VHH binders against q9y6x5. Designs and how they scored, part 434

Target 1, 379 residues: q9y6x5
Amino acid sequence: LPPKLLLVSFDGFRADYLKNYEFPHLQNFIKEGVLVEHVKNVFITKTFPNHYSIVTGLYEESHGIVANSMYDAVTKKHFSDSNDKDPFWWNEAVPIWVTNQLQENRSSAAAMWPGTDVPIHDTISSYFMNYNSSVSFEERLNNITMWLNNSNPPVTFATLYWEEPDASGHKYGPEDKENMSRVLKKIDDLIGDLVQRLKMLGLWENLNVIITSDHGMTQCSQDRLINLDSCIDHSYYTLIDLSPVAAILPKINRTEVYNKLKNCSPHMNVYLKEDIPNRFYYQHNDRIQPIILVADEGWTIVLNESSQKLGDHGYDNSLPSMHPFLAAHGPAFHKGYKHSTINIVDIYPMMCHILGLKPHPNNGTFGHTKCLLVDQWCI
Key: E = the ipSAE of ESMFold2; O = the ipSAE of OpenDDE; V2 = 0.75 times the mean of E and O plus 0.25 times the DockQ between their complexes.

## First folded at step 21 (VHH)

Design ka1 (framework vhh_7uia_1; at its last look DockQ between E and O 0.91; V2 from the best seeds 0.00; counts 0 for: pae E 2.01 > 2)
Fold by OpenDDE, look of step 21:
Structure ka1 (fold): chain B 379 residues (1-379), chain A 123 residues (1-123)
Amino acid sequence: as target 1 above (379 residues)
Amino acid sequence: QLQLVETGGGLVKPGGSLRLSCVVSGFTFSTYHMAWVRQAPGKELEWVSTISGSGGYTYYERSVKGRFTISTDNAKNTLYLQMSSLKPEDTAVYYCARTQYRYSGEWTPFDLWGQGTQVTVSS
């Protein structure tokens, strides 16, 4: 039988939550599998870009999902979470579920993973749910497990997405121990439900399961605001994306706009597109705007209106607060093995290996995950 | 017809309790996140609480946390706000509204509102 893989994402699950809170179900999952303590995600550290990096193995500049909000100057198209269904935005890469379906006697399933309800390269997931935040985890899990168990051709790759603890992190801030403890307990219970469901269906021993996240969360405050209106008139630019990485499209001379912004705040770096640090791998795409503003950790870029968020993400991907974790269980993985760190793009070649798929060119390094796999040599 | 109808408002003394209800018609409220918002005289609209469509997650504004409880009854297609330890500053018109959570971490604007119910907390 072909290998099967379920990829699960809990949005905004910061890696150090594992150290600061109790996760009985997740710890049991880890005990019987593997843990990567820190996953360095891609810049910017936002939901759409990082989820697409997981399933493509590409930096954002390469797969073309460079933010949650984008603008293409040639086509004049806009991308946002309310307008994400145009294949134009996704077709610069081939996600793993498409690759999987192109194989003989295989199909893919998805429960609300970003991009899975869009035909990419004229291929849409064989089974998928349209995004609806109101749909319970249970319903999503039921559909995924039904498809994994009863589909023909068999579902060999599936994705499952959940919005917590991201939503709560934004509302309460990650430093709110009372509220976040409650939320994270619920997440652990959901993991328990997942494991129980798989066991009940007889899938647990044969299904490879990866539990991960796209990014962490940092504490914000009303006392740490950067007001752009204090530095530049709004008529001089179009805001394509705002905080904490603002994408600026100048309406006047770019240099003039840059000069007005470069000293706007000591807590914000301002980059011309060509001067964006190489370490971000965030330069070689037309969808990246001419000027990028990067707020320091915990600072929020605002206009005249103040932000209501107490937590946010999207910051420098070297910050530990932005890093998620990865745990995995199944026949492909060792038991009781812990690894310190990988890059988020490393997940893709690992998944391809597990599924026996030829990976598309990617930025991941298979060598970084070899020690997690039972069939690989690890020094 | 899409409709939200709030009830349960009234006059209450400080420290008292009220239970607001919002009956939904024309759609299944479990397919949306439902919220309570309030507006005091001369003040801006203020978000109070949200409950997820599944009912599994609740969110509260800081000033009402521990005093207010949002809940749903699916069988009655009704949203509730149990208010306790009421304060004069809780005086406002209370509205129920529907919203959704987005990948971007933003909440959709409220696209459906009730007529509101007056809550007055006074000695």
Scores: ipSAE 0.730, ipTM 0.885, lowest interface PAE 0.7, mean pLDDT 95
Fold by ESMFold2, look of step 21:
Structure ka1 (fold): chain B 379 residues (1-379), chain A 123 residues (1-123)
Amino acid sequence: as target 1 above (379 residues)
Amino acid sequence: QLQLVETGGGLVKPGGSLRLSCVVSGFTFSTYHMAWVRQAPGKELEWVSTISGSGGYTYYERSVKGRFTISTDNAKNTLYLQMSSLKPEDTAVYYCARTQYRYSGEWTPFDLWGQGTQVTVSS
């Protein structure tokens, strides 16, 4: 019986929501499995980059998905949330579903995880859904479970992506207890439905399930805006991405653009590419622009306009507000174990171990996740 | 041809109720998110409410929460806005519009609009 793994992401699920809200179904899941209380994600703390880091074990500079909006100066290509299907962007790494389905007698299935509807290295997930945010969680789950139960060669790796609580976190902000309580209760109910569906289909006892997220969420405010138009004429640069990490492509001398920006706000750090802090692992890719602007937590970079978001993410990955959690259950995992922290890039080598796959070169450390696994001696 | 048609506008006294309809043709609206947007006299467009294509998640502008209810009837390809406890400041032309939510956390620009229906709340 080959081992099977279902990887689930609830986008924007901040780690401390677990302490500040009630999750009866998720807590039952954790009680019978493992919890990692904080996952240190990768900079920038955005959706496309962090979902790809989970499945490749690579920092953003190494896998090439360095933001939700990107520009490649050599090819003149643009990447955005509406223009994300060109394999060019994804081909700097090999995600786990590709490695998995290229093994003998294995296939992969995907319900909307970023990149799973793209042919990466001419290989697309064996079974997949084209991205459409309007498709219900129930439909995504029904497709995944049908594929897990009924495919030949068998599906041994599956992914499932859901847009909440990210959408509501942006709308309300994480500190809106009334609205976030309702949203998070709905998500807990979906987790209950997931577990119940797996039990009904006879999958629960022998399927490894990871429930995690890509990033957290921080509170924003109209009182915390950084107006770029007050500091620099927009004719001097091309704006590749805006907030909270702006990506600036100078149209004139780079040092001149830097000097115009460096004193723009005490709540924003301005970096020449070579001066980006080493701890970000965010320098060695041509898709990272010559100047980046990094707003302080809860500050929003704007172009002489108000912001409509009350919550945002993308900030420094050292911030606890940017960190998701990880919970897991299944035959590979201990029961009732809690772990303090791992790096998000550590998830990939752990998943490869569970599935018996040889990992590609990556930035993860298998030793960081050993205590979660029943077949490993914890030090 | 793609079309959104709003109906159900009219005159109503403060505290009254009204139900707007938006009939969708040329596409199955459950594959998109649908929204209501309004424009009061002399004012800019204001987002009112959005519903997910599946109908599972609804979003409301702060001033209408608890008073307005967005819903769909998939069999009729129709979007609704049930308005209650209407106030004079709710007076506007109400439009239905089509959007999507993206991985980036952004809503797409509204790429399809109805003609609008007038709602007038006055004594």
Scores: ipSAE 0.548, ipTM 0.794, lowest interface PAE 2.0, mean pLDDT 93
ESMFold2 (binder alone), look of step 21: mean pLDDT 83; pTM 0.855

Design ka10 (framework vhh_7uia_1; at its last look DockQ between E and O 0.15; V2 from the best seeds 0.00; counts 0 for: pae O 10.2 > 2, placed apart)
Fold by OpenDDE, look of step 21:
Structure ka10 (fold): chain B 379 residues (1-379), chain A 123 residues (1-123)
Amino acid sequence: as target 1 above (379 residues)
Amino acid sequence: QLQLVETGGGLVKPGGSLRLSCVVSGFTFSSYHMAWVRQAPGKELEWVSTISASGGYTYYERSVKGRFTISTDNAKNTLYLQMSSLKPEDTAVYYCARTQYRYSGEWTPFDLWGQGTQVTVSS
């Protein structure tokens, strides 16, 4: 039987939640599988970019999803979380579900994973759910497991996405122990439901399951605001993306805009596009705007209106608060093995290996995940 | 001013029909996914139906699928819920709600609510 893989994302699950809260179901999952304690995600540390990096193995500059909000100056198109259906934005890369589906006697399924309800390279997942935040985890899980169990050709790759604990992290802030404890308990219960469902269907022993996330969450405060209006008139630029990494499209001379912003706050770095640090791998794409503002951890870039968020993400990808985790279980994985760290782009070549797919050129390193796999030599 | 105003609720016998309306003000609902949510006495809020911003996709709770129809009239800036084959278990306050943007950081999927309209199904 061809190998099967289910990729699950709990949005905004910060890695150190595992250390600070109890997860009986997830810990049991880990105990019978593998854990990567920290996953270094890609810059910027936002939802769409990082989810696409997971399934492409590419940095954001390469796969073209460089933010949750984008603008293309040539086509004049806009991308946002409410306007993400144009294949134009996704076609700069080939996600793994497309690669998988193009193989003989294989199909892919998806429940709400970013990009899965869009035809990419004229290919859309054989089974998918249009994004709807109102749809319960249970319904998503039921559909995914039904497809995994009963589809012809068989579903060999599936994705499952859930919006928590990200939404709650934004609302309460990650430092709110009371509320976040409740939220994270629910997440663990959902993991329990997932495992139970797989066992009930007889899939548990044969299905490879990866549970991961796209980014973490840092505490914000109304006392840590950077007001751009204090530094530059709004008429001098268009805001393409905001906080904590603002994308600035100047309406006047770029240098003038830069000079007005460069000393706006000691808690914000201002970069011309060509001066963006190499370590971010966030320069070589036309969709990256001419000026990028990067707030320090916990600081929020605002205009005249104050932010209502108590938590946020998108910051420097070297910050531990931005890092998610990865856990996995199944025939391809060891049992009871823990690994310290990988890069988020490393997940792609690993998944390709598990599924027997030839990976597209990517930025991942298969060697980083070898120790997780039973069929590989671990040095 | 952002506002949602529901109308059309009332008392109906089992098997009957009602049409709920939600008039939106202060924004264009064609830019948002819109939803109906209901709350029965002593029960939690329950999602009923969603229509995509484009109108191209509709979603229904399992218990109402085939009986309820969500639709929009862009010219009137109005959201509708046509309810047929009503059952006593459909008794609830029905709310129209604006769905927040995906990944907006809100805990609830909705950021704007109407005042609600009472639907009572009783013999």
Scores: ipSAE 0.009, ipTM 0.276, lowest interface PAE 10.2, mean pLDDT 92
Fold by ESMFold2, look of step 21:
Structure ka10 (fold): chain B 379 residues (1-379), chain A 123 residues (1-123)
Amino acid sequence: as target 1 above (379 residues)
Amino acid sequence: QLQLVETGGGLVKPGGSLRLSCVVSGFTFSSYHMAWVRQAPGKELEWVSTISASGGYTYYERSVKGRFTISTDNAKNTLYLQMSSLKPEDTAVYYCARTQYRYSGEWTPFDLWGQGTQVTVSS
């Protein structure tokens, strides 16, 4: 039987939610499969960059989606979550659904994973939904399962994206136990519905399923604001992205802008592009601006106004609060195995292995995921 | 003809209850997230509550949580806000509005608004 893979993301699912809340359905999924307790994601720990890193195996500087808001100085193009469909932004890498559907007798399907409604390298997912956050999880799942069951050529790789618990994490903050418990219970019910639907349609036994996320969430507060306007006049720079990693394009001498910012707050690091820590792998792309500001965990960079968010992400990728988890089940995976950590870029070569695809050059290490797989020697 | 029409406002004593209704016409109600937003006299607009498309998730501003309940009736294309334990600081014009959620964790600007309904909480 041809190998099939469903990749599912629940946006903003912090790894330690698994320990701090009840997930009977997800725990049963894990018990019959594998768990990676936390996944070290890529810097910056934002949605577009990390979803693209999962499906390309590349650091952000290498795949070119370096933030949720970007500016390319050469072309003068702007990227935002309302202006994300220009293939220009996505074409610096080849995501797994493109490679998959270009194989003979294979198709790809997508329910709203970032980029799947864009013709990347003139190739759009064979079956896809245009992004619309109002489409229910049930409708997304119904489309995915119908495509998995009824397509010619057959769908062998499918993706499914869901906006929670990210939306609730931003609204309430991860420390709001009452609200987050209610939200996470609903997510666990959706996972139960997913498994049950796959079983009822005869897909469960021969489909590999990965459930993961792009990042976690940290608590914010009105007491932890960094007021950028108090340190520098807005006329001296163009703001490309604000918080928690600000991207600063100087309008005057770069050193002068840096000097105005470097002592702005003890809770913010200010980097010239060449001084960005090597461990971030966040330097070698023209879309990374000359100066970035990196707020400490739980701090919010603002322009002399309050923040309505009680939770946020985008911080240093070494922070446990930024890390998601990965769970997987299917014929390729062991049963009842728990693994401590992988890098998010490792997911791509593992998925390529499962699907029998030749991976494009990438930053992942297949050896990091070998212990999850039944066909590999775990050493 | 796209319209949102609020009803159910009025004068109520502290501790009382009201239910606001917002009847939707001209678009597929279940295709949008819906919100209640209020404006107290002399104040800026304040988000109150949001319900996701098809009613799966509800979100509340901190000061109203536990007192207000947002809900929908898809058969009647109607959004509700059940308000209980009302306080004088809840006095405002209440609007229903529609929005969407984006990948980046931001809601779109409200692109359709009702005319508003006055709620006055006075001892």
Scores: ipSAE 0.249, ipTM 0.646, lowest interface PAE 3.9, mean pLDDT 91
ESMFold2 (binder alone), look of step 21: mean pLDDT 83; pTM 0.854

Design ka11 (framework vhh_7uia_1; at its last look DockQ between E and O 0.29; V2 from the best seeds 0.00; counts 0 for: pae E 6.9 > 2)
Fold by OpenDDE, look of step 21:
Structure ka11 (fold): chain B 379 residues (1-379), chain A 123 residues (1-123)
Amino acid sequence: as target 1 above (379 residues)
Amino acid sequence: QLQLVETGGGLVKPGGSLRLSCVVSGFTFSTYHMAWVRQAPGKELEWVSTISASGGYTYYERSVKGRFTISTDNAKNTLYLQMSSLKPEDTAVYYCARTQYKYSGEWTPFDLWGQGTQVTVSS
């Protein structure tokens, strides 16, 4: 039987939550599988870009999803969470579910993973749910497991996405121990439900399951605001993406806009596109705007209106607060093995290996995940 | 235009029954979890019941479980709350509501509300 893989994302699950809170179900999952304690995600550390990096193995500049909000100057198109269905934005890469479906006797399924309800390269997941935050985890899980169990051709790759603890992290801030404890308890219970469901259906022993996230969360405050209006007039630029990495499209001379912003705050770095640090791998795409502003950790870029968020993400991807984790279980994985760190783009070649797929060119390194796999040599 | 309109409220004796309706316009409610919430005089807003987008799952607040039934008619674009064995403590304004979360981080449990319908349970 062909191998099967379920990829699960809990949005905004910061890696150190595992150290600071109790997760009986997740810990049991880890105990019987593997854990990567820290996953270095891609810059910017936002939802759409990082989820697409997981399934493509590419940096954002390469797969073309460079933010949650984008603008293409040539086509004049806009991308946002409310306008994400145009294949134009996704077609610069080939996600793994498409690759999987191009194989004989295989199909893919998806429960609200970013991009899965869009025809990419004229291919859409055989089974998918349109994104709808109102749909319960239970309903998503039921659909995914039904498809994994009863589909023809068989579903060999599936994705499952859940919005917590990201939503609550934004609302309460990651330092709110009372509220976040409650939220994270619920997440652990959902993991319990997932495992129980798989066991009940007889899938647990044969299904490879990866539980991961796209980014972490940092504490914000009303006392740490950067007001752009104090530095530059609104008429001089268009804001394409905002905090904590603002994308600036100048309406006047770029240099003039840059000069007005470069000293706006000691807690914000201002980059011309060509001067973006190489370590971000965030330069070689036309969808990256001419000027980007990068706020320091915990600082929020605002206009006249103050942000109400107590937590946020999108910051420098070297910050531990931005890092998620990865746990996995199944026939492809060791039991009781812990690994310190991988890059988020490393997940793609690993998944391809597990599924027996030829990976597209990617930025991942298969060698980084070899120690997680039972069929690989690990030094 | 997005709109929720509740009807069916009124005065009923303890032990009686009422059926509330919520007519939806401007969107397809079958794509959303729909909820009933209520607010009693001098009390905070209280969640009552939710039905999943597919209609396959229903959820109830503990105090109304076994007495209230949430349902939908897709053809009529209408959400229902069948209330039975009504108690004085069920007296409240009842609202239908929609839930939505965005990738941008906007968290709003309920982003659309009706005007509400008054339910009064009294002997």
Scores: ipSAE 0.030, ipTM 0.373, lowest interface PAE 4.4, mean pLDDT 93
Fold by ESMFold2, look of step 21:
Structure ka11 (fold): chain B 379 residues (1-379), chain A 123 residues (1-123)
Amino acid sequence: as target 1 above (379 residues)
Amino acid sequence: QLQLVETGGGLVKPGGSLRLSCVVSGFTFSTYHMAWVRQAPGKELEWVSTISASGGYTYYERSVKGRFTISTDNAKNTLYLQMSSLKPEDTAVYYCARTQYKYSGEWTPFDLWGQGTQVTVSS
């Protein structure tokens, strides 16, 4: 009946890790499927926004998850990683698992993809795990495969989220070859376990699998700090988000706050909301604050203290260091095909096509991904 | 009642080895990330090592990698730190602590600490 799709994210998997480290299992997966070498993600290049962009096909300004920390001035609500379950934040879009399970004879399953434990439009994933970073990859995989094999109505869309290599990338930085080699080898082993489990359960030949990520990682340093407290008194503004894209809500005249900040550092761009570059598609949502500060790659905005991170992300989405990859295998995909780049919002209409779903209005372009698919004519 | 109790500290000569234990009570410690943190006399707290809740991932401060090994035994509710090739600069009180990782890319503050065990490395 309808084709099945498993969407897997390994958080913070920078595209060029594929060239710089050994991935025997992932390379075998790619060899028997397709690879997109660079996925241009959405600005800002953070976890919550980009995971929601994948499953909605929308820019952040359109789906409303505009950062990992947000404030809504009308309702006075705050969003953070410890306060992310209010459907208010998620209801500006309809993610693919909601659309999927509202179709006749379909259900959706989720192992910790951002938003899947929230009842969005009064609809939560049919099967899901509440977010808990302590749950092993194996347990997440066991639940997903059990649901794919044993559910009525059948699970046709499933997703699986894993926190690495993001956690290690922040802690060590992407340039720490010793630690990152160890981390990435363990991730490759998990990919091997995933493929082996699907084969053993009889799912491998007829399940479409996408392995992707939300963003990359860049090296940070104590020598590349922007001290915001040296430029402006904190009493003049409310800080909604700090680094590498700061979100500033002025408490005094907005132009005065802007003027104090615009010369703060040559390594930071300061934008009034109306002046944010159009290429970011990051302006038309009330959750985007009146002033944003965008640090240059590898620079960290701080409040008169050192940074604990050696790697970070969130920077300009034109930077190759911010780009993940996408690999896919299954009956919908060619075998042994490599493609240079797509936009992260293009993944949504491709997934809808594979599943036979009518996509909601979105920012993706199906034509960008059709060369990956066996049922499409590629020019 | 939540409790972490460290044992296994003591006096050891340079180049020697010790194994620290942290016995956990009052929670299922395999549902948290667990860490070792140390404090040398008159110094600030220094992170040493962390192990993921699943036991599959380990993280080490650069000065101890290759010499220290963090591990768990779920049946005994015990966290371990195997220390080898000990140096005088490893002299400190060693604490076990618990944390979690968040989507935002941050670890939660250590919300539960042990009382510590003294490790002294001297000639």
Scores: ipSAE 0.034, ipTM 0.495, lowest interface PAE 6.9, mean pLDDT 90
ESMFold2 (binder alone), look of step 21: mean pLDDT 81; pTM 0.837

